VHH binders against Rho GTPase-activating protein gacW (gacW). Designs and how they scored, part 24

Target 1, 182 residues: Rho GTPase-activating protein gacW (gacW), of Dictyostelium discoideum (Social amoeba) (q54g18r699to880)
Amino acid sequence: VTLTDKAQINASTIELPPLVSRSIDLLMEQGISSVGIFRTCASATALKKIKTRFEAGEDIDLKAENVDVDTVAGVLKSYFRELPNPIFPENLHEYFFQAMRQSSNEEIIQSLKDIIDQLSPLECKMIKKLFHLLHLISLEKDVNMMSPENIAICWAPTFFRSFASELLPINSFMIVNYFDIF
Key: E = the ipSAE of ESMFold2; O = the ipSAE of OpenDDE; V2 = 0.75 times the mean of E and O plus 0.25 times the DockQ between their complexes.

## First folded at step 9 (VHH; framework vhh_7ubx_2)

Design s7 (from r4 with Y102W; at its last look DockQ between E and O 0.71; V2 from the best seeds 0.00; counts 0 for: pae E 5.9 > 2, framework grips)
Fold by OpenDDE, look of step 9:
Structure s7 (fold): chain B 182 residues (1-182), chain A 119 residues (1-119)
Amino acid sequence: as target 1 above (182 residues)
Amino acid sequence: QVQLVESGGGLVQPGGSLRLSCAASGFTFSSYAMTWVRQAPGKGPEWIAVITSGGSTYRDDSTKGRFTISRDNAKNTLYLQMTSLKPEDTALYYCAKGLYEWGDLEDYRGPGTQVTVSS
């Protein structure tokens, strides 16, 4: 994934694209308890408007503008969906399958750590922040009706493309075991 | 070309049951996960049940325990058994090939079958 046009890279730190950073921050603050978050559809028009502004380089204050959490969630997911390559590169998909074949949770976790370590620093930072959000959402499943499995279904196509359905279990596992993996 | 045709919808009273069917053609049905999606008036589409090619099932919590997804690969048919239907289950129900984002489902789903739950 080449995100050089959307991220700032300097000698000491890697900055996330504003769309990713601002969207996740807003959702962590306002979206965790939203019923059906990432499953509920937002207005296509609303998504396009916000997305266009981010693409234009505007640092949107989503909170100040009272942008609804479903729209923000849609924009965030669309960002990753529209990447030229999945955020988990296809060459790593086999390792996710291998991780699923491990005999213990500890071995699965270690395998997943090894996979994450193969990501670029920017990809790793984005994935870590994203899965933190997804984990927090899953903890509120009794309120928002979004179990780890539900969340996994929403994101698996974006993460794994053609292997989305096959890798649902490991996707859900990653959400549940966020703190042990990341 | 992918073709999907849903059937089995209709008008039913609260607490009633319906069984939806989806006839699939134009692809190797047994090799793909299948999804039931519904769209209620004024709402966007939402997945409610998934069955993988291996037979694993996933269901949303609002329909879990009431709806059952199954498939017959020999008949290239997907099913949705609905029980204890509620007025909020009123929607157009689609079957879709694979897992896709809701915005992409229209390219991989049928025309839908209407389910109306009303007294």
Scores: ipSAE 0.534, ipTM 0.797, lowest interface PAE 1.1, mean pLDDT 92
Fold by ESMFold2, look of step 9:
Order: sequence, then structure tokens, then C-alpha cells
Structure s7 (fold): chain B 182 residues (1-182), chain A 119 residues (1-119)
Amino acid sequence: as target 1 above (182 residues)
Amino acid sequence: QVQLVESGGGLVQPGGSLRLSCAASGFTFSSYAMTWVRQAPGKGPEWIAVITSGGSTYRDDSTKGRFTISRDNAKNTLYLQMTSLKPEDTALYYCAKGLYEWGDLEDYRGPGTQVTVSS
């Protein structure tokens, strides 16, 4: 077993996969103002090259190599799409639906927090960092043209592995209310 | 079993209009969100409009005000009204069952209808 395969003793010190952490960091620095981020697809060739290097265990310095924003966005989304199980598996979907039927935003937020707490420590750390990025993108929608709803369209099928349209407002709610939920 | 057939594409001049249609069969149309996606030559696909099963619409902001998605659940038909067309809108336009997912196009989309905007 390698050190990269070992779980951390303390969840606060758990290490994210380099693909995830490097991609989110670059997008936070250089991607927030990018028009159509996550909606516009990258070059398939560029995407494949970067994915292959990460899969071989390389910790790529995406910033130093000047990898374009859409390629990094595509690599990040592909990681979550290709997980053996989605971040929000089907057994959680009814809980998400029930959460959104609560009477107040405070009750909805608390119910969503309870669902998020069911995820593994690694999954929680990944989605906390990812939703932070998605929230920041949504705050710049006048520049990047990506409202919370547009971001949700790009990500909900990947997060839930479902095309149910009722998941869209749930995803956009979590993006908007990031600081209260995560 | 899922069948989606697009129509209404063609050659138009800049500033022109087109109405695209997508006839759906082989599934309960009214239960699913539907998406219009376009793919320009040499580029990856991008969604341009989504309509939920309940009729709520979402559009990419760059086409906002020019493209309108609608559905007729009684006729199992999805529509895209396009106005003020630009050369940059030249692409293959296809409808997809559900929300757009760039990796799942083959099983959940039609063959598309070509829109070409040129003089």
C-alpha cells in the first residue's frame, strides 16, 4: 500500500486527490470569470492527456503548465462523473426531496446539512471544496453567464447520476446557500 | 425504444428565424426534462436550453432573449424558437431526454437537425 492510499487519522487532515485539489485551486484563481465554465466542453484531446497523467499518479502543476480553464473544468467534472458511485446516490434522493418540502429556509438548510453529514469524510471534504468554487462562480454570473441554475444543470446529473428535473432546484439551492449548508 | 426526431433546420441568413421541433416517442415524455444541445464543427457539445417536466425553463445567458424552449406534452413534442440568428449559431442542433450530460449523448438524443447561418 502507498502513502497516497492510506486514510488520514483525522478527517480535517484528509488529503484530497491531487486531480480534485489542483483543479479546484486553479479554477478558483483563473476560472471564475470564464464565460460558460462547465457548460462549454474542452478539447477531447487535451482532456484525455491531462486525465491520463493524473491516472498515472502525476501531481500536475496545472498553473505552471498553463492548462486552459475549460480543460481543467472538464477534468474535474469527469472525475466525479466516473466515480463508482455518485456523490449523492439514489438512496439519498428521497431525503433531498423531503428536505425541500420543509416550511422555511432554515429547516431546509438543516435537513440538507443532515444529508451531507451521511457522506464519507473524503466525500464531504471534496464537495465542500467543490461547492465553494460553484458558489463563487455563481456570484460572478454577470461576467461568466453561469447562474446558480445554469451551474446546477451542468452538475446535477453528475452529482446525483439522475436526470430528474426536480434535482435542479435542490442543487441550485445548495450552491446559493453554500456557507449555511457546508 | 427511445426515439427523438428533430426537424426544422436549414440554411438561413443572419438575422433570420427558425423553429426547431423534436418529436418524442418510446417514453413518458411528460415525466422528463428535455434539453436542446448544439455542436458546432470541431467543437464539443453545449446545452442551450432546458425545460423541466413542470414547464420551467432554463437558458444559457448568451442566447437569452433570442432562443425560447417550449413543449407540448399532448403531442410529445419539444420546440426551440430561434430568432436573430448569427453565424456563430451554426451547428448541429439535437434534443435530448433529460438534462444534458456530455458523456451520455447517444442513448438519449436524436440525430439532430443542421442549422447553418450564412450569406
Scores: ipSAE 0.104, ipTM 0.509, lowest interface PAE 5.9, mean pLDDT 83
ESMFold2 (binder alone), look of step 9: mean pLDDT 83; pTM 0.829

Design s8 (from r4 with S31K G98D Y100W; at its last look DockQ between E and O 0.56; V2 from the best seeds 0.00; counts 0 for: pae E 6.3 > 2, framework grips)
Fold by OpenDDE, look of step 9:
Structure s8 (fold): chain B 182 residues (1-182), chain A 119 residues (1-119)
Amino acid sequence: as target 1 above (182 residues)
Amino acid sequence: QVQLVESGGGLVQPGGSLRLSCAASGFTFSKYAMTWVRQAPGKGPEWIAVITSGGSTYRDDSTKGRFTISRDNAKNTLYLQMTSLKPEDTALYYCAKDLWEYGDLEDYRGPGTQVTVSS
């Protein structure tokens, strides 16, 4: 299922896929303090059930159904993992590497802003909302045991595919410096 | 074909130490990050330590300070030095090529080595 099939892009309003929007909203509400969030996963069966419903076009009320936060986290990550192309497309990976070579945090941040601006409006909106969640999770690292680095490890394969390990530092940097970048 | 074989597990008392090894073949070991993963009974697998091809290390906070990941590229071997072991460290320990998430590890890990911490 392509991004275009899951979201409507209007000139005035960009709507996120319900899976992405609902999952992030729930996790912001209930998942921030969950120990090992995104590092541990619920049962594959539970994940598949929820995912299948979203894929069928159902707008699930995850909160009302008391869906486990680990299941929701798994569903959210699987969405991005299963995209035809990584959310950070391969043609932009070199720019991430260049960003890492900058001499100051300000220069790195500016480089990252420029990279993000190359994303489609929908991709940009999704990434912004996702990294907001990841940043919030990182702030609770003493409770949930998920440092920026831990979170980066969990998401890097999804974001960067073949260059996941090499781009771990910049991934962590993006999580920590969310408000300056996005 | 990627082949990974873990060893060094066993039964140890709380506070004890173990050193795990992972012998790698079928790929250019030095070019890839490597990961230690463990799976406790009734739980899903979780990564506990990563070492990049450049030698940078990342560790889970629950094992940070007690576990040390290292590699010998000349021997195509990954290591996990475990100290101050706790009963909650009881698990099957795997090594994995690169970074892998839950559900994707089976194809890129070894059979595992059992670590049991018990008095």
Scores: ipSAE 0.518, ipTM 0.787, lowest interface PAE 1.3, mean pLDDT 91
Fold by ESMFold2, look of step 9:
Structure s8 (fold): chain B 182 residues (1-182), chain A 119 residues (1-119)
Amino acid sequence: as target 1 above (182 residues)
Amino acid sequence: QVQLVESGGGLVQPGGSLRLSCAASGFTFSKYAMTWVRQAPGKGPEWIAVITSGGSTYRDDSTKGRFTISRDNAKNTLYLQMTSLKPEDTALYYCAKDLWEYGDLEDYRGPGTQVTVSS
C-alpha cells in the first residue's frame, strides 16, 4: 500500500477522532440508562488523565479499560467545549433563530437541515453520531432523568458557545427530531 | 477576578426549608447563566438548577419542584429556595458561573455552603 493510497483512503472515508467515536460508542452501549448522564461530573483527575492520553495520540479502548460512564461523558463534552471553533459558530446563530420562526415544524426541520448542510463533512459526521446518542438518551428520560430540555442545558453552551436562552429550545428541538433533521 | 460566595446552609430536619444565596463579583453577572451544583459525600458534583441570562430556569427532575432558582441582577446575587428537604439532599451546595464549563467547575465556582438534612 502506497502513501498515495493511504491519503486517498483517508480523504474518501471520513474518520472521526478516536475520542469522539470511542466515547459515543461506549455511551451508546452503557450510558443510555445512566442517571444524570452529562449532568453528573466525574472527578477532574479522571477526566484529565483520559484527556491527556487522547491528546498524546493514544487510541484508548475505553471499554477494555472499564472507564466509567461519567468520565467518558465528561471527556466527550470536554472535546467539543475545547474545539478552537464551536460546532455551531456565532455566524450561524441568526440562521438558527430564523429557522425556529418558520410557520410549521416541517419548514423548521427543513431550515435546520439546510444549516447542518453548511458544516464540513467531518463536523456533520460527528454531530450526526452525537445527536443520535442524545436522542436515544432522551427516549429513556424516565430511567436516566435526562429530558431533551435537560440534555439541551448540558450541551447548548458547548455546541453554540453561548448562553443565549433562545438556543435551548432549538437544541432540544434538534434532539427530539433527530431522525428528521440528520 | 471571579468571586462567588455561598451562604444560607445549615442543619435542618427532614421536611424543612432553606434559602441559599450566592454573592457574585468580578464579572458582569447579568450576562451569564448561573448554576447551582451540589456534591454529596463520596459522589461527584451534579447540577441541580440553572437560570439563564434571559431568566429561563431549568431544574433536575429529581428535585420534583422542591427547589426554585432565582437571581437579582441589581444585587449580583443568585438564590436557591429549597423546600421539603430530605436526607438525600445532604450535600455541599455551590454556585457556578456559566454552564458550558460544566464538568470541571473548580475555576468558576465558590467554596460552597453545607446543607445537612438529618432526622
Scores: ipSAE 0.073, ipTM 0.483, lowest interface PAE 6.3, mean pLDDT 83
ESMFold2 (binder alone), look of step 9: mean pLDDT 80; pTM 0.801

## First folded at step 11 (VHH; framework vhh_7ubx_2)

Design t1 (from r4 with Y100E E101W; at its last look DockQ between E and O 0.67; V2 from the best seeds 0.00; counts 0 for: pae E 4.9 > 2, framework grips)
Fold by ESMFold2, look of step 11:
Structure t1 (fold): chain B 182 residues (1-182), chain A 119 residues (1-119)
Amino acid sequence: as target 1 above (182 residues)
Amino acid sequence: QVQLVESGGGLVQPGGSLRLSCAASGFTFSSYAMTWVRQAPGKGPEWIAVITSGGSTYRDDSTKGRFTISRDNAKNTLYLQMTSLKPEDTALYYCAKGLEWYGDLEDYRGPGTQVTVSS
């Protein structure tokens, strides 16, 4: 019987779906300065072509194939839109509303962190990577024309699966305060 | 059955103005956010302005304030005032119910009105 060290697994070893990781990586490299990112859509044909390949299990080298930014952005957003449950399900929405009613930014941030902690480890890792991208895009709004509010318009229906306009300020707050919340 | 009908498009010279209208029926118009979207030939759609049920507006910053969205809930009508039009504004403009402006939800959009900016 051989003495073996038990392998230590921690949350940092959780692997993201290739669609998510490859799309975010490309957008961080090539999409941040793209005018109207997430607001402009690729053609339905281009989106379906790439989505079908990912769904068949292909780990597409998006950079090598020079897939355009709007196609990658659309594929990424479609992934979250098509999840069986939204990343921020309805049972959390009132907690989001309550968080925003706190009296100080520090209290709001802590309440939002507590809500994010309710997500699974995989969901947390995906959202951390995604909101990092959204934050970086918001910092370049004078070039890409995507303010935190514009980004929130594009993403809130997908994140919350809800059209409530009250979710827009919450989404934009999380984008702006990424480093404090995630 | 949701029905949205756009009007007010046409051919206009660069620097000109147009006002688009969207007549809505088949749903409680005042309860929904409404979106103006445009689509150039061979390209995907892009939203350009949103107005909430409460009247708050969000606009595409790239238009630099040239476009203004408004609504009249008593007439179930959505508007887009466009000024200082440029050739790159040439597109099919349509309205969408709610924030359902991206590609896969045909039941939530109108057929559109063509805007052509050309000299």
Scores: ipSAE 0.223, ipTM 0.592, lowest interface PAE 4.9, mean pLDDT 84
Fold by OpenDDE, look of step 11:
Structure t1 (fold): chain B 182 residues (1-182), chain A 119 residues (1-119)
Amino acid sequence: as target 1 above (182 residues)
Amino acid sequence: QVQLVESGGGLVQPGGSLRLSCAASGFTFSSYAMTWVRQAPGKGPEWIAVITSGGSTYRDDSTKGRFTISRDNAKNTLYLQMTSLKPEDTALYYCAKGLEWYGDLEDYRGPGTQVTVSS
């Protein structure tokens, strides 16, 4: 069993936080074609209500309760924003920059894979599922008006917690090349 | 301390134009990307345009054909040229330092300038 196989096995046994898994699942089902998804947010009040319930450990059925997709999107972003550390911490930013300076897409992809492998198994699983959603959203850009670049801007502060605009192409690239990276 | 002051807002008819300005101080303006954000009543804030320190621009597709972001580093000023304004463009418009424009980051945005598009 290769180290890669072991890592995959370990990742499969890790359970995502209900807020993350349920939010992403709902958005995959109902949010892909929503105009301005992750760019337009629901009311702060609505977001706070749902967030509070998740934080209380409540078993929320977002679909059954017909929770607005913008609210769910806001809750999801809030979760990552409020992590103790950004999902892409500062110590990895230089590696991201270096990755994007490679001469070929294949090299960039490999470098990004190596960077992602530095994350914890849980973080890797969360990011994989999240970027799958973001990729799907980007495919519907003609409908939802959310290009990879738009999505990248919406998530850059959450992912990196940095003012560096150079991070935008990285997010966009990872969204577009999701299947090759993750 | 970072200070941002937006101006140029007002009441305009549909199809009209406005030019917003943002005067920046308290940081090296030319070294940072700048963002325009707007917040309509009852909605959360949304980014509409970003300009990097190098002058590259990113714009939301809904406003891309109508709004233009620019900067004058010598004047420490950010601009948003708005054309073909629509009622749905009615919002409080903010200038923000970098890419951190979310509502909880008041220290990195100005008080905003009101734009109202109405017949």
Scores: ipSAE 0.342, ipTM 0.706, lowest interface PAE 1.8, mean pLDDT 90
ESMFold2 (binder alone), look of step 11: mean pLDDT 80; pTM 0.805

Design t2 (from r4 with Y100Q E101W; at its last look DockQ between E and O 0.60; V2 from the best seeds 0.00; counts 0 for: pae E 3.6 > 2, framework grips)
Fold by ESMFold2, look of step 11:
Structure t2 (fold): chain B 182 residues (1-182), chain A 119 residues (1-119)
Amino acid sequence: as target 1 above (182 residues)
Amino acid sequence: QVQLVESGGGLVQPGGSLRLSCAASGFTFSSYAMTWVRQAPGKGPEWIAVITSGGSTYRDDSTKGRFTISRDNAKNTLYLQMTSLKPEDTALYYCAKGLQWYGDLEDYRGPGTQVTVSS
């Protein structure tokens, strides 16, 4: 079985990197009500230490070690930021801009679904779990002070790298309309 | 080489106003989004406001609209107008090129200007 054949297994059998799954799980449990989540940055030392352990293959029990929410949020964001290619590479940016120019929400949503369908099965599984978290955070904006727009700002440079500021509106739209898109 | 120099900080009473400036050089200022970030003693940095190259602005929801970001592309200068200042606004304020403002990134930020709100 080749790497390509393994990727054709349905999404329920694909294992997320522990860094991604453990971080998102902790944030869904403990981070939703955290004021300024993703906007408040953890110390660079704390981020580097935890990130280095994950990259060495350690499956860290973040809850048992009481790793603070901002450190976990930073580790999660750094994983996506450090991918060799961004999760939404520049060749997809034209399609994001085209989606922004559609005349109805239904058309925008369909365009976004088409973009998401171009991602690998692993990337799709990661981004679905991530945007679920971001959506849940946005629903608690009166407590955590993180509107969809604020969340989009925190993640845009990680998702898009180039043109991050121009793509803020569609990034925010994806967070709000999670259930329709993913 | 990218250079960002903040100014306009100082001591101010609660309820007061202050205007911060960030002089930019070494890059095409008008082509980049710019960010204001603050760091209070003993806390991690947090972004406060963003202005895109096209002039759209985004503000930290927790400041409840008290801060306004603007830019003058002809002068390569970024501004932060702060009003209704509170003691919890006491921090080092700095500007950053783009949306990337983390300490272990290769992004550029200025050394900052201190804002102290006390009576």
Scores: ipSAE 0.336, ipTM 0.688, lowest interface PAE 3.6, mean pLDDT 85
Fold by OpenDDE, look of step 11:
Parts: sequence; structure tokens; C-alpha cells
Structure t2 (fold): chain B 182 residues (1-182), chain A 119 residues (1-119)
Amino acid sequence: as target 1 above (182 residues)
Amino acid sequence: QVQLVESGGGLVQPGGSLRLSCAASGFTFSSYAMTWVRQAPGKGPEWIAVITSGGSTYRDDSTKGRFTISRDNAKNTLYLQMTSLKPEDTALYYCAKGLQWYGDLEDYRGPGTQVTVSS
């Protein structure tokens, strides 16, 4: 059993936080074609209400309660923003930069895979599911007005917590090449 | 300490134009990307445009044809030229250092300038 196989097995047994899994699932179902998804947020009050309920461990049925997709998107982004460390911590930023300097897309993709493998199994699972959503959203850019670049800007502060604009192409590339990277 | 001061906002009729300015200090302005953000009443903040230190621009598609971001590094000033303004453009407009534009990152943005588009 290769290290990769072990990592995959471990990842399959890890459960995502309900806030993350349920939010992403709802957005995959109802949010893909929403204009400005992740760029426009619902009211802070609405976001806080839902977030508080998740934090309290409440079993929220977002679909049944007809929770607005912008609220759900805000809650999801808030979760990652409020992590103790950014999901892509500073110690990995140089590797991301180096990855994007490669001469071919294949090399870039491989480098990015290697970087993602530095994350914990839970982080990897969360990022994989999240970027799947972001990829799907990007495919509907003509409807929802959310290009890969637009999405990249929306999430860059959350992912990296950095001032560096050079990180934007990385986000965009990972969104576009989701299936090859994740 | 990072200081950003937005100006140029005001009341304008639909179809009108405004030019916003952001005076930056407390950091090497030319070394950082800058972002314009706006927040409408009852809504969260949304980015409008980014300009890198090298002058590359990213703009949201909803405003790309109407808004232009630029910078003058010699003056440590960021600009947003707005044309064909619409009522839905009514918001508080912020200037932000780099990509740290999200609403809770107050330390890296100015107090904002109010833009109101109304007939």
C-alpha cells in the first residue's frame, strides 16, 4: 500500500464539519447559478444567525429551511476565514509561487498536488470539496458572473491571508484545473 | 501605521460619473496591490477592482465596462473612475491595501466614501 493509498484511505474516513459539508452540498445544488455567489453576501445578521446555530451543534437543514444561498456562502467563507491559520499558510506561499513558475501545466499541476499533500487529511478533504464547488461555479460564469479570476479574488483573503496579488493566478489555476489537481 | 483615506464620493444622478481617490500612507504604496471595495446597505462587502503593484488590473464583470481602477505611485494615490452610474452602485466605497479587503479587516482599509446614485 503506497503512501498515497494510505492517505486516501485516511481521508475517506474523516468526516467534514457539518457546516462545511452541508453548506457546500447546498451550494452545489442551489448556488451554482446564483449571480455573484461568494462575491455578494447576505446581511450580517442572517449570516450570524446561521453560523451561531452551527456552532451550537444544531442539526440545521439548510434546504428545508430555505436558507438563502448568499447566507450559506457567507457562512462557509466565514468558517475558513476564522480558522486559526489560513488553509494555505504562509510557509507554503513560496511553494505556490514556485509551482506557478514551472514551464508546463503538467509540472504546475504536479507541484500543486505536492503542496496540497502537505495539508492535513481533513484540510485536504475540505479543500477538495470546496474547490469542486468553485470549479462548478466557474463553469457557469456566463450566468453567475463568477469567472475563475473573480472567484479567486473572493477567496484569496480567506485562503492565504496575504497581501500578495501573485496568489490570485494560483487560485484561478486551481479552480480551472480542479480535476487534474484534486 | 497603514492609513487610507477615500474621497470623491457624493450624490449623483443615474448615468453620471464620479472619480474616487484614495490617499495611502504608512506603507510602501508602490509595492502592494490595491483594492476597491464597496458595501451597500444591508449587504456584505464586495470587491470591485484590484490593481497590482505592476499595474495589472482585475475587475468584476458587473462593473468592468463602467469602472476603471488606476494608481499614481508618485502620489501614493489609488483611483476609481466610475461612469454610467446606477442606483445599485449606491454604497460606501473603501480602499484596501492588497487583497485584505474583507469587511472585518478594518486595519487595512479606510473609513470609506459614500456614493449615492439617485434621481
Scores: ipSAE 0.441, ipTM 0.751, lowest interface PAE 1.5, mean pLDDT 91
ESMFold2 (binder alone), look of step 11: mean pLDDT 81; pTM 0.815

Design t3 (from r4 with Y100E E101Y; at its last look DockQ between E and O 0.76; V2 from the best seeds 0.00; counts 0 for: pae E 2.7 > 2, framework grips)
Fold by ESMFold2, look of step 11:
Structure t3 (fold): chain B 182 residues (1-182), chain A 119 residues (1-119)
Amino acid sequence: as target 1 above (182 residues)
Amino acid sequence: QVQLVESGGGLVQPGGSLRLSCAASGFTFSSYAMTWVRQAPGKGPEWIAVITSGGSTYRDDSTKGRFTISRDNAKNTLYLQMTSLKPEDTALYYCAKGLEYYGDLEDYRGPGTQVTVSS
């Protein structure tokens, strides 16, 4: 295909929302060793305060304000939970079920790659960065106590809404197999 | 409407055991995953165990296997067996329908049962 077509799909030029990029960067730096990250909830008042500022359009420097890890984790999860449409839209949920039913890891991975390819370039870039963080957290489960399965439970309602419990295995699989899928 | 009622909490000394129960009504209990959630004073809620409709269980890894979730679909009842209890386990324990453990979705949670671990 033409060079212009390839250049048009280059996602490296897409800018992530500052809330997403700042939160993930802080959590990669300071959150990986945090016991119960995403499972323990932030103070409701701290979370509401930060959310209100972001909703007003402020680009908060979370590091400069020394916002605690659980608050940053809550803000990040809240961003995805409150999207007008879920990051994995409902019309894709059956494809996640189909992926779960494949007979080999290689087939499951290919099915998941095909699903990820249906996301917009911005959505794809956000999900890749998010799942990179989730994978890194899972690698430190001996110190943070967050196995891939525990992480999957924390994010399942945000990703899969009414199918959250049924899609736990594929959610966990994506965290474990990040490098093969994304 | 969904109704969940917890029982079995109380005061125990460190190292003790309790079994919590959650009586469910107003929905097809066997078709839903169920969650145990706890909330310590001054803290946000946290899930501690999940059991799917198919019987698969997921536990909070930080409890080191001290808590066991189970269900009896014939009795519409969810259970949490807690052993080797520690003072940090002191909290109000709720059951929830599905993976809904946020306070804003109280229509899918029970009022909770207090567990207090102290000597």
Scores: ipSAE 0.446, ipTM 0.751, lowest interface PAE 2.7, mean pLDDT 86
Fold by OpenDDE, look of step 11:
Structure t3 (fold): chain B 182 residues (1-182), chain A 119 residues (1-119)
Amino acid sequence: as target 1 above (182 residues)
Amino acid sequence: QVQLVESGGGLVQPGGSLRLSCAASGFTFSSYAMTWVRQAPGKGPEWIAVITSGGSTYRDDSTKGRFTISRDNAKNTLYLQMTSLKPEDTALYYCAKGLEYYGDLEDYRGPGTQVTVSS
């Protein structure tokens, strides 16, 4: 059993936080074609209410309660923004930059895989599921007006907590090439 | 201290044009990407355009054909040229340093300039 296999096995047994799992699932179901998803914010009040409930450990059925997709999207983004450290911490930023400077997409993809493998198993699982959602959203860009670039801008501050605009192409690339990277 | 001051807003009719300006100080303007953000009543902030330090631009698809972002590094000024304005463009428009355009980071954006599109 290779180290990669072990890591995959371990990742499969890790449970995602309910906020992350349920939010992404709902958005995959109802949010893909929503115009301006992750760009258009719901009311701060609505977001706070749902977030507070998740934080309290409440078992929220987002679908049954007809929680709007913008609220759910906001809650999901806020979760990652409020992590103690950005999901892509500063110590990895240089590696991301280097990855994107490579001459072929294959090399870029491999480098990005290597970087992602530096994350914890839980972080990897969260990012994989999240970027799957973002990829699906990007495929519907003609409907939802959310291109990979638009999505990248929406999430860059959350992922990297950096002002560096050079990070935008990285996000966009990872969204577009989701299946090859993750 | 980072200071951003937006100007150029006002009342215009549908189909009209406005040019917004943002005067920046307190940081090396030319070294940072800049963002235009707007907030309509009852809605959260949304980015509409980004310009990198190198001059590359990213624009929201909903405004991409109508709005143009530019910068003059010699003047430490960011611009947003708006054309074919619509009522739905009514919002408070902010200039922001980098990509931190929303949240409690008031230190990285100006007080905003009001744009109202109405017949």
Scores: ipSAE 0.297, ipTM 0.681, lowest interface PAE 2.2, mean pLDDT 90
ESMFold2 (binder alone), look of step 11: mean pLDDT 80; pTM 0.807

